# Designs tried in a protein design chat: VHH binders against Maintenance of telomere capping protein 2 (MTC2). Part 3

Target 1, 357 residues: Maintenance of telomere capping protein 2 (MTC2), of Saccharomyces cerevisiae (c7gvl2)
Amino acid sequence: MGDHNLPDFQTCLKFSVTAKKSFLCMYRDSVSKEKLASSMPSTCDIQLKRAINDAYPGGGIKVTVLNSTTASLDSLATTHVKEFEIVIIPDINSLLQPDQAKLVKIMRDCTVAIEKAQSTRIFIGVVHWNNPVQPSGAAKDGDEAGKPAPKTRIFLPTSLRMGAWLKHKFWFACAPPYLDFESSTESSINTRANNSIGMAEEEKQEPESKRSIILNEEANLNDVFVGSTVRRYILDIMVHLRTHRLTYNAKAGGVYTNSLDDVVLLSRLIGLHSGKMFVSPSHVKEASRWYFPMHLELVQRSSMDSSLLYGSDPNLVDEMLEKLAKIKCEEVNEFENPLFLESLVVKNVLSKVVPPV

## First folded at step 1 (VHH)

Design d01 (framework vhh_podentamig1)
Fold by ESMFold2-Fast, scan of step 1:
Structure d01 (fold): chain B 357 residues (1-357), chain A 118 residues (1-118)
Amino acid sequence: as target 1 above (357 residues)
Amino acid sequence: EVQLVESGGGLVQPGRSLTLSCAASGFTFSSYAYGWYRQAPGKQRELVAAISGGSTLYADSVKGRFTISRDNAKNSIYLQMNSLRPEDTALYYCAADWYESLGDYDYWGQGTQVTVSS
């Protein structure tokens, strides 16, 4: 049902803070016609800051917004804070390759610092995406009028315009935060509704910092049991994703060595959030639906398809990819998910892999 | 490496037909996808038609009037243009894509001029 929708921001934020992992937030740019100005969601950083403050009232988390310049990345590499820091990277998929490489190094250093308990800095990458263009790959403006521009015939372009090294620094992608609307009817207090009094008493008067709350959730997370059978189930899912018809075999389909630990961690968080102290196959399926879509490397053109090594006709592969591109274009709008095709691959694998009893 | 040579352009009256040809050399012809692009003065270059194996794609402005085809035995790509309009006046380019060449320039011909006028 929800297998093709992006997870909600607030849950993703809570999980990412507890796990000390970075994640992507997917903002849709509305582009319908060339004569219409693109809608500009230029307030995403304000919206994200508000959502973070709403989730963690009373502070304990420092929020920093980067400008997408080389100078701001250089500044970030030398700037250190002792507080738990969330760095918002606006328009991460507009970074040029050298700046993407620089960001990968910065994020690697931050991961090492977390492991050494020296500091905690995680990242929210903001991805701006548009509806996919027709499978023909309509030619866009070149650098110079009248000169041939570089063009590649790709039938299934990547859903994210990020290098694999940078993409794999983020563990999942979520929908933008939803802002609550005030309701005059619902905000009215009914003086006769005495049964609306909470069934539970208020917390103890102890003033806990947000940092101590995060630490308590980390301790609870470590107590969530993951059986060897569940770990084997995750490995079976990973193998099926690596060998899927649509995944790029030379890159192991995007399913890399850390994927097991990432899915185990996410499954524990989902289990804990559901009130259980053990991981079930249903938790693994949900974790897989969240995690794998953004990590998959799909076949973009016939030359990437390993079936060519066994005599497949490249033209038949191209025809298949053209049909998939049409499906991607149509269904992405329905689910508001630029990773829809990747989600379909995950759904297909989950339907084939038998969960443990 | 790959060389593309266009031919068949010229001056034609509105409503008439014209066939453009593109001869390819230098590589295995059947391993490539091919397209016809056009550029009028002061306008952006636009894709007119593309062919990869048996699959074809057309710009909305030419759909139903133009037909792209290939002849693997002759290493040639054709664009059959019917019911030509003054708006079809442009320099027409043949292009070839190889799916392994990420970041490389696509192979382009020199172009052939099509003028639709009285």
Scores: ipSAE 0.000, ipTM 0.105, lowest interface PAE 18.1, mean pLDDT 71

Design d02 (framework vhh_podentamig1)
Fold by ESMFold2-Fast, scan of step 1:
Structure d02 (fold): chain B 357 residues (1-357), chain A 117 residues (1-117)
Amino acid sequence: as target 1 above (357 residues)
Amino acid sequence: EVQLVESGGGLVQPGRSLTLSCAASGFTFSDYAYGWYRQAPGKQRELVAAIYSGSTLYADSVKGRFTISRDNAKNSIYLQMNSLRPEDTALYYCAREFDYLWSGDYWGQGTQVTVSS
């Protein structure tokens, strides 16, 4: 069913550029990828640059690829550009904790600069993921699978291997761009022609004209009507997510104060994209499916489960979490979505919260 | 006090045109969406057209025949009805909209439109 699939790159890019928000792009790292691995160049930055150029051809948007080093982060912290900039971070979830903290500060400063209309810099974080949870059916003869887990074991590790503060700087996650080989051939011909006649490329796609188009999209977005019943529906969803059995109550389930404004904004974009100048509950449900999976903090072990305050057996909670981890492993592979379990929580909440119609 | 006043109704022959007007007062007109509803004898009230900031929505039964418009300077909305049919006979209401439900939070008194030979 499409409720568990990641949204497509082009739609996510357009929404993110219009909203001036950063997003994640999920690239699957397959265990059986047999390539010239030690000599293979990364293709994700090439694919993303091409997809961005296809959506916004020539001028107006500067694309920068960050090397994900301390030196590159320090340089980014001190530089500003007058044009719209998209910074691609090719392997965001491989950053060490100190560099993740630096990136959080840089992104926070960029958000402030956007709010003050001083500069526009958004980020595309590339997540390389595989399903790290070993399937229960993969136990071999002679494996030490019979050792009991300690009651404090982490059964549901974080899906993206990112710190929560860094993860929450990105409003949603998408699938990698799909490049039709025939369309790619046409695009490469256009790129080659533009490169060979660089002056003509600059004349044909003026940065000023492209920025004007982005501003017009922002103006149209402000015209999308969001009623009080829609806002109440979003708040009801947020409350149910915060109190869900699988969400970590001490952190409000990961549903932070900015979530209302973010979901309202995303719902307006979905409404506009569907040709409507008003937001309906179906737009809110779609926005919720895109947004909340990345903004949930799940219970990872029995000691985090509030039911222990009411006399629940921690061993039974651990057994429940172990079963959920096995389900996550199986379904994540089918849907190519590292946030599958989080998407199940969202689907469960959306089925329980009655829309105001 | 929010007030909506419809005008322009009347008796008209099939195939003819009629324009309805709705004058609004008592609030900031540009902040709201507006709908035209109708209620035929023995039937439920139904939305026929809606407008917010120049964007429009039409019921399938009137699409291509009716046009809704707004004039923010005059605090008014209009419904241009072309190619009228006997089934368009109804009391027509103007409503202010506060949400996506198109249920109206304030209503006018209604204006009668009768389409007959």
Scores: ipSAE 0.000, ipTM 0.176, lowest interface PAE 18.5, mean pLDDT 73

Design d03 (framework vhh_podentamig1)
Fold by ESMFold2-Fast, scan of step 1:
Structure d03 (fold): chain B 357 residues (1-357), chain A 117 residues (1-117)
Amino acid sequence: as target 1 above (357 residues)
Amino acid sequence: EVQLVESGGGLVQPGRSLTLSCAASGFTFDDYAYGWYRQAPGKQRELVAAITSGYTLYADSVKGRFTISRDNAKNSIYLQMNSLRPEDTALYYCAAGEYWDLSFDYWGQGTQVTVSS
């Protein structure tokens, strides 16, 4: 994938199932007409169920679609199944803070249950997003633009519109799965060219074979070698992200100590998937491009910028943030990635941190 | 600049109904969560109801009596208030902010609702 594109759903699903981690799926809302809540869940949940069943056709994974309501969250907290379960949350970023807090607790409890080998339940959070709006208060015609207090003026609102605690429960974000009509670009040639009876036989046995491969990959994952120089490289990346000009230093830029273990795990998965039994700096760079963008906490307003402690002019900081907001709006539309600005920060850090040889 | 303008307040007798409206401008309406807050004299401002793209939340004191709704085509939020009580007397504010944040960053100037005989 490119430096600024979201990773593909199929690879993200396979890695998340193997690692027993939850992830986000990014759906762009229509900009031409209002979307009703009832129409959005029916589209994304059907596509996600189909994509999961296509990846794991043996039914070894139970798929549950959660109605994102307080009652549904309360029900989920008390129910558990013996099978590997994927819970789809069709509109996660529409939840208000009390329900987000409930979901965080449920996900925390599920992580503990996985660690104790009691059950396996992971989550796919569906984020519905629109192209970012221009910063408020930019108009100089003298209306309310002249009155915003520093604490209330936001130039760079959060890209996912999710609470930090909830956001950090998901390890990366991916693009939506392919629609049937997009897959049909090649369908006539593939269907006409391939008349192999072996394909039908492969399909018959494939569900159990795929599940066995996943279990073998989980075992092999622990055998992937991660050297001390590679771990130091990840730590160096993390330090540079925490101290980056655009990251919010009061929250360590969104880069917590748990980020090391997550990036190591993702790097091992990328290495294993590429046929290697060791992690290279290239695997770390790819893992960093997947992982860090959704975890970063950026400076949203001038009052968050540490340079003010050293006498910086707030108006100059505001000018910088306005320029970044314009870049975010333009490039998010081109790359269909609401985390584009965060991806730029990661790319900038990766270009400055020297990998081990 | 984000502007929120409330209307529909007034004097009403107990047991009657009122509909408040909030007109929003200066931003992409669909991208924000909205709420109705109220502040009675000498009391702190309290959340009455909130609405996101797919969900609603109500304070226990108004559940079953008040209904919050949105009209994205009109860039408007509504609060339908039924079975009004004297204790519902307050200045009602419309608020807008990020989907997860109940504190809201943008506020209207408020509309007065008085419930008395």
Scores: ipSAE 0.000, ipTM 0.251, lowest interface PAE 13.8, mean pLDDT 74

Design d04 (framework vhh_podentamig1)
Fold by ESMFold2-Fast, scan of step 1:
Structure d04 (fold): chain B 357 residues (1-357), chain A 119 residues (1-119)
Amino acid sequence: as target 1 above (357 residues)
Amino acid sequence: EVQLVESGGGLVQPGRSLTLSCAASGSIFSDYDYGWYRQAPGKQRELVAAISGGSTLYADSVKGRFTISRDNAKNSIYLQMNSLRPEDTALYYCAAELWYDSGEYFDYWGQGTQVTVSS
């Protein structure tokens, strides 16, 4: 995985199931890179269900696909499930503010239920994204050069079209699952369907057996050692992110106090996955690249920049933000990552913070 | 809704210690995070220290000198400031951070307490 690429779905799924955390899956709506079939309804739901079944075959995990409606959210809020449940939200960034607020409450209640060992329900939010569009009225070569920007103009629009409070309920974002369409034939599909009642394999792993595997992974995770110097390294990264020039300082750049526990947990999972029973600075850097891009709040317009209180020229701030928006548009397309600018901020911080030896 | 009242500020000589207290009252929920911020004249507000559950975070400028703590029985947040420097002179604010189910992220702020480090 490169510094700016989204992590793979299978690894993110396994980490999220073990940690009992929710995550986002990024689907690009660009026809220049996507098969025409990606424009069809429910394609992402089918891919996600198959990918989850491939990782956890034989039952024990209930997969629920939510329609993006208020009624579906209300129904979800009152349901109780004994099984480990994964709820897929197919178009999370299209939810209106009231439904986003309702989802935040549902997710908060689910976290409390997990802590009390009453039930386990995690969420996969599906984000559909397109190429970002520069706001109208931007100065262009030969166009309105020298015109002041309007006071309501936003130069760096929100990458995910989600409220910060909803975004922070998901610990990281991943690329869509890759499905081997060459090995999947109609004959194979029909054979599996026709033999479903006679398959001994589907009875090999009971739901209790799957719960046991998840519990064993949790036990192994608790044995991964995290030293005090490693925790200080994470804190140093967090402080540098909060004070970065491009982060919104009034909101601590989006880096909240619970980020330490999340990055420690993710670092332990990465360490365990790499075959280590201890966390190294390398694991922290990888965890930081996965986690922080989604948990940053950047300065979107000059009015959000605290330097204006101390005599900074808003036109110079606007010029800087326009240049950053161009980078965001160009590099987001190259890396297929709507969080590219946020990833660049994380990379900049990681290059400046000295890891412990 | 929560109300925050800071105390313990004052004039102190360089190299000495001072403890700030923040008393929280009103409707307090278990999901609140707390922090200390400061603002010097002519400068932007900066995060000094934060506490959430068992986790703490400190600004580089105060690491090793300041300690944030919480007393749940007294609903109070403290900032222990050691080895104070003239550069620590600022108005110090206590903040409570929460996420609303019917809204967005919201901060509650105290009135601030002045800390002046000079001879």
Scores: ipSAE 0.000, ipTM 0.124, lowest interface PAE 17.1, mean pLDDT 72

Design d05 (framework vhh_podentamig1)
Fold by ESMFold2-Fast, scan of step 1:
Formats: sequence, C-alpha cells, structure tokens
Structure d05 (fold): chain B 357 residues (1-357), chain A 117 residues (1-117)
Amino acid sequence: as target 1 above (357 residues)
Amino acid sequence: EVQLVESGGGLVQPGRSLTLSCAASGFTFSSYDYGWYRQAPGKQRELVAAIDYGSTLYADSVKGRFTISRDNAKNSIYLQMNSLRPEDTALYYCATFEDWGYSLDYWGQGTQVTVSS
C-alpha cells in the first residue's frame, strides 16, 4: 500500500543484487540548526552495512564505502575486486559536475564488466534531501519585493540535485533501512516506507544458502513469462509518460529506450516475488511506480513547456509552475518522498492506460 | 555559456572582514540564481549563502555574519564576510544555485580564505 511512498530497502536491495542493478537510497536530513552546512550523518554507512549484512549474512558480498571525493573516485576507477561488490556512495548529490561525470564513466565501465561476466560491482547512491526550496516570486522583506520573473527562470528545479546522466545510472529509489537505534527522523521515514510496499516478508537467510538463493533467483527470472501484450502495455505507459503535460517533450520526458528492458526486468522480479511464473498488468503497474519517478524529466520553466508551441499564454504557464512548486514543497513532506510530483505523474498515467485483458 | 571567476580571498586575522567577488560572463546573468560554496580540506563542499530574485538564504554557521548580494548591472555576486573565525578557512566557490548536474550549472575556480593569527 501507498502509491506515493518509496519502496522498502530490503526488497530493493534483494531485487538490485539479483538484477545486478544500482539504486538510490533516500535519506531525509534532520531538521537541525546546521541544515545547510551539516556533515552528512556518519551513521548512514553503518545502517546500510548492517542492512546488507542482515539480508546476506555470512559474507560473499564485499561492501565498500566511498567518501565522495575526487581522490576516492580515482581510486575506485583503478581498484578491482573478485567478489560481488556493493559500493555505497554516502552523499551522491553533493558531488560536483566533474566528479559526477567521473562516476558516470566508472558506473558505465562496471555495467560493461557485468554484461561480459568479468566482475560484479553495483552502487547504492545515498541522496540526502531537504524540503525543496520554493522559487521566490514574492518578497520576503520589502527590499526583496516582488520582481517580475525573467523568461528563463526555473520554477520547478530538479528534486535530486543530480545530473540526468548520473540519475539514469540508477534504476529506482528506496527509503532507508529500518534499524532499532536509528535517529528519530530516519526511523520514522523507514517505518513509513516499510508500510508502503508489501512485496517482502522479513526473513533471515541462512549463510550457506545465500549464493544458492541468488543463483536460483537469477535462473528463475529467465523462466518468468512476459507476453507480447504485457510488453505493449509497458510501451503504452512509456508513450503516455513522454507526452504527459508535465514532462519535458524535448527529452522524451526522461523515458528512453532502455526503460522497456528495465521495467520488464523489474516486473519479472515482482512477479517471481509474488510466486508467479508470469508477468501480469498489476506487476507492471508496481514496477512502473518504483522505476519511472526518478527517470522523469519534468518541465522546469515555461520555455520548456511544449504547450507554448501551440499558443498557450506564457504567463498562465508560469502561474501553473508556481503552483506546482508549492505542491512539491508541501506534499513531499507528507509522503517523505522527494519524488512525489514525479510519482503523481506516474499515477496519473497508470490511471489512463488500459491494461490488457 | 556562463563563466564564473572568484576574487577577494586572502589571509586575515580572526574577527576581521573580507569581501569576495564573483564576476559572471555569458548569457542572461539576471535569469540565474547564485550561491557561495566552500570546501575545507578533507570536507565536503557546502552551501554557505544563496541569492535569487529577491530572497537570500544562509547556512546557520554564517547567519548574521555573512551577507550575499548581487549587482545585475555589473554581472557580479558578492559575499561580505564579517567576524571571521578559523573555522571559516576554506576554498570559496561561486556557482549557479540550480541542479548541479544541469548543463547550465557552472563553478568558478575558487578563492582561498585563510583565517589565522
């Protein structure tokens, strides 16, 4: 349950390990006096390492924590391990543009190595997020009083502070793991997220069966049937997302051709997890709710809005974007999801696309 | 393209003041939001102050001591730093305050501020 909440960490981890895909983990920064200059919580590394160990007890997965510096990225690019490796990036959205580009190249090389069965290294990017800063349209003080917005003003900035290329290297985003001694803010988010998706039952895995379970899940994925009508349904969803009122048409709304294969793979995992050897429309809807929100490119300013090509009033578009920016600031807090607006777009599309019967 | 060049850094004693300047060149200066960031050795880069069309935002550690301003006629952003502390020692960067991965986001080379006796 929960159309707008982030999926739980444990299910996302197991799916990502089985699929050999990287994912994002969304940590909300605590409301503190040092919110802009605060050090990222040192405990997120400890929480994530514990959650990984709990899911895969007895080892066999190497966990490496990156300190998000240029030197660490350079070291990672030249370091290779024989084991299945999970690299935790504890503050991915603090990386500057050149370091984001380096990380994209490293991740691309890792994906190629996985495809060639040479090594397995996946990434968990930790996103530290605060309530979105609403664009100023009115004065806070008299000397900051209401200036007319320039034509190139960004009304709806991106949610994650990550470049599109880096963002698209991760297949979905999840809530932080639940641990008993977590901070109150993080514990609250984890509790909410765990209630949103009923895909995984909490079970302790036996250490000696860990490798067998992963291999059996990989083998079974190829046996999960995906019909042509299901693939068509996914394509229909993708087309509707690309043409949605709020998505940026010049970039196909962020929905690129690889999305089909990603959603098919995620649908197979959801189907298998539900005990089915075939993919149903309900599995596709769930996969779409997990996958698409972080991959959408939304209209950020009126000049990006395709409706202007068809005679829409720019002032009316600006008013709409200002209202959406306010919704983004308010609703994100209720659902503890920085991708709330993106998830709303996905929900809207899923309500309009007729599933195959 | 937008290019940013910082200046005004240096060595100062605790309690003194410095003004940093950021000169921007390129297209449509007034359409962008700007911020001052700093990075101490071995630390993450952090946002210190930001300015948009009329609002300012400050990190709690500098609130009341630092003032960000802009001059659209000179295509410049300023950071007035008062009551400097040794903890303010860092490389200071000027940048557009948008998505850091967006193609229009630009960073300067940085200017070193050292606060010591």
Scores: ipSAE 0.000, ipTM 0.129, lowest interface PAE 16.3, mean pLDDT 72

Design d06 (framework vhh_podentamig1)
Fold by ESMFold2-Fast, scan of step 1:
Structure d06 (fold): chain B 357 residues (1-357), chain A 119 residues (1-119)
Amino acid sequence: as target 1 above (357 residues)
Amino acid sequence: EVQLVESGGGLVQPGRSLTLSCAASGFTFSEYPYGWYRQAPGKQRELVAAISWGSTLYADSVKGRFTISRDNAKNSIYLQMNSLRPEDTALYYCAAYDLEFGTDSYDYWGQGTQVTVSS
């Protein structure tokens, strides 16, 4: 896939397990409106469980599916777990503000527990998204561009319907796992064939054996070298994102202090995955393309544009935002990526920041 | 630990120039990116210019008029403001981006210097 596609689930899962980080999975919402399919249970949790099992066959990871009730969140907050656990949140962007706040606290406590080596619990937040619709009246009878826009009109609505505190608990967003009938059947047949070849079974895919593999990957990750010039390159990218024309300056464009450590870690994983024991600028560019889009806070309306404070015409800003909304609608459909506009901002910044020599 | 002190602000007529300086202490000056922010009365704070190891950045409203520079030997950054407009009237802040410490609340800020552009 290209620079504008979401990263694949399998790679994101393996990186997140190794890094002990939570991530988002972006599901297109067109199928969820099948109210007539009352006999079909939620498919995203089934698909995610299958994909996790395929990546880590034989166990070693406990998978828990969270329902959206307050009682379920409270139970999760008090649950004591010693195994490596992945918690799937099937519709994270439907959580109301109080439950989002509870989840932030739970996730913060889980991060502390990981740092103290007490337990490992990470989260997969499922985000349901719809294609952006054409702006009302834009393609209809009579071009009424002369009508004044309401003062509260939002031209570029947020791609994610999550509070900033909750959003920043997840390090990147990925595409849904691709599971087709033939691939699943072939995997099952191959597994059975390989098992049948071994006469003395004694399958050693125990949870402890799998945990040892994960720990070995963490040890290898720590050996990946990150130079000071590479760290400065990441800082330069972050500064450019904070000052980009389309990013919301009052919120530092969504680029927060933790982003440096996250991008360094992701760059190490990409480096290791590419067979290198050092981070290059190309690894940083790839890490930036994966990481930053979901974190960016874009200007949604002219009142958020700082240039208005200093003599800019709000009508020209509104016109720019309307054009960007049309681009977002078209290209989001083409690339199946609800973060396409954010990805363009990242691409623009990467083209302007000079990598270290 | 880190301290930033702005100076050079004042009352100036439209079309004139002004140079702001920011003196930094309490840390290794050359290891940090720096920026100039401004805030007009009752308005949101905005980034005006930033300087790092490989690049300089400017808000569209000041491109071609303002220049940011650094002097590592003097532990200072400067904002050269040319062709000043009434719209440039604001309290100007110097900031050092401590991006390694995990929260924007640990970014280091000066107390600000007032720039007023009027006749």
Scores: ipSAE 0.000, ipTM 0.174, lowest interface PAE 17.8, mean pLDDT 72

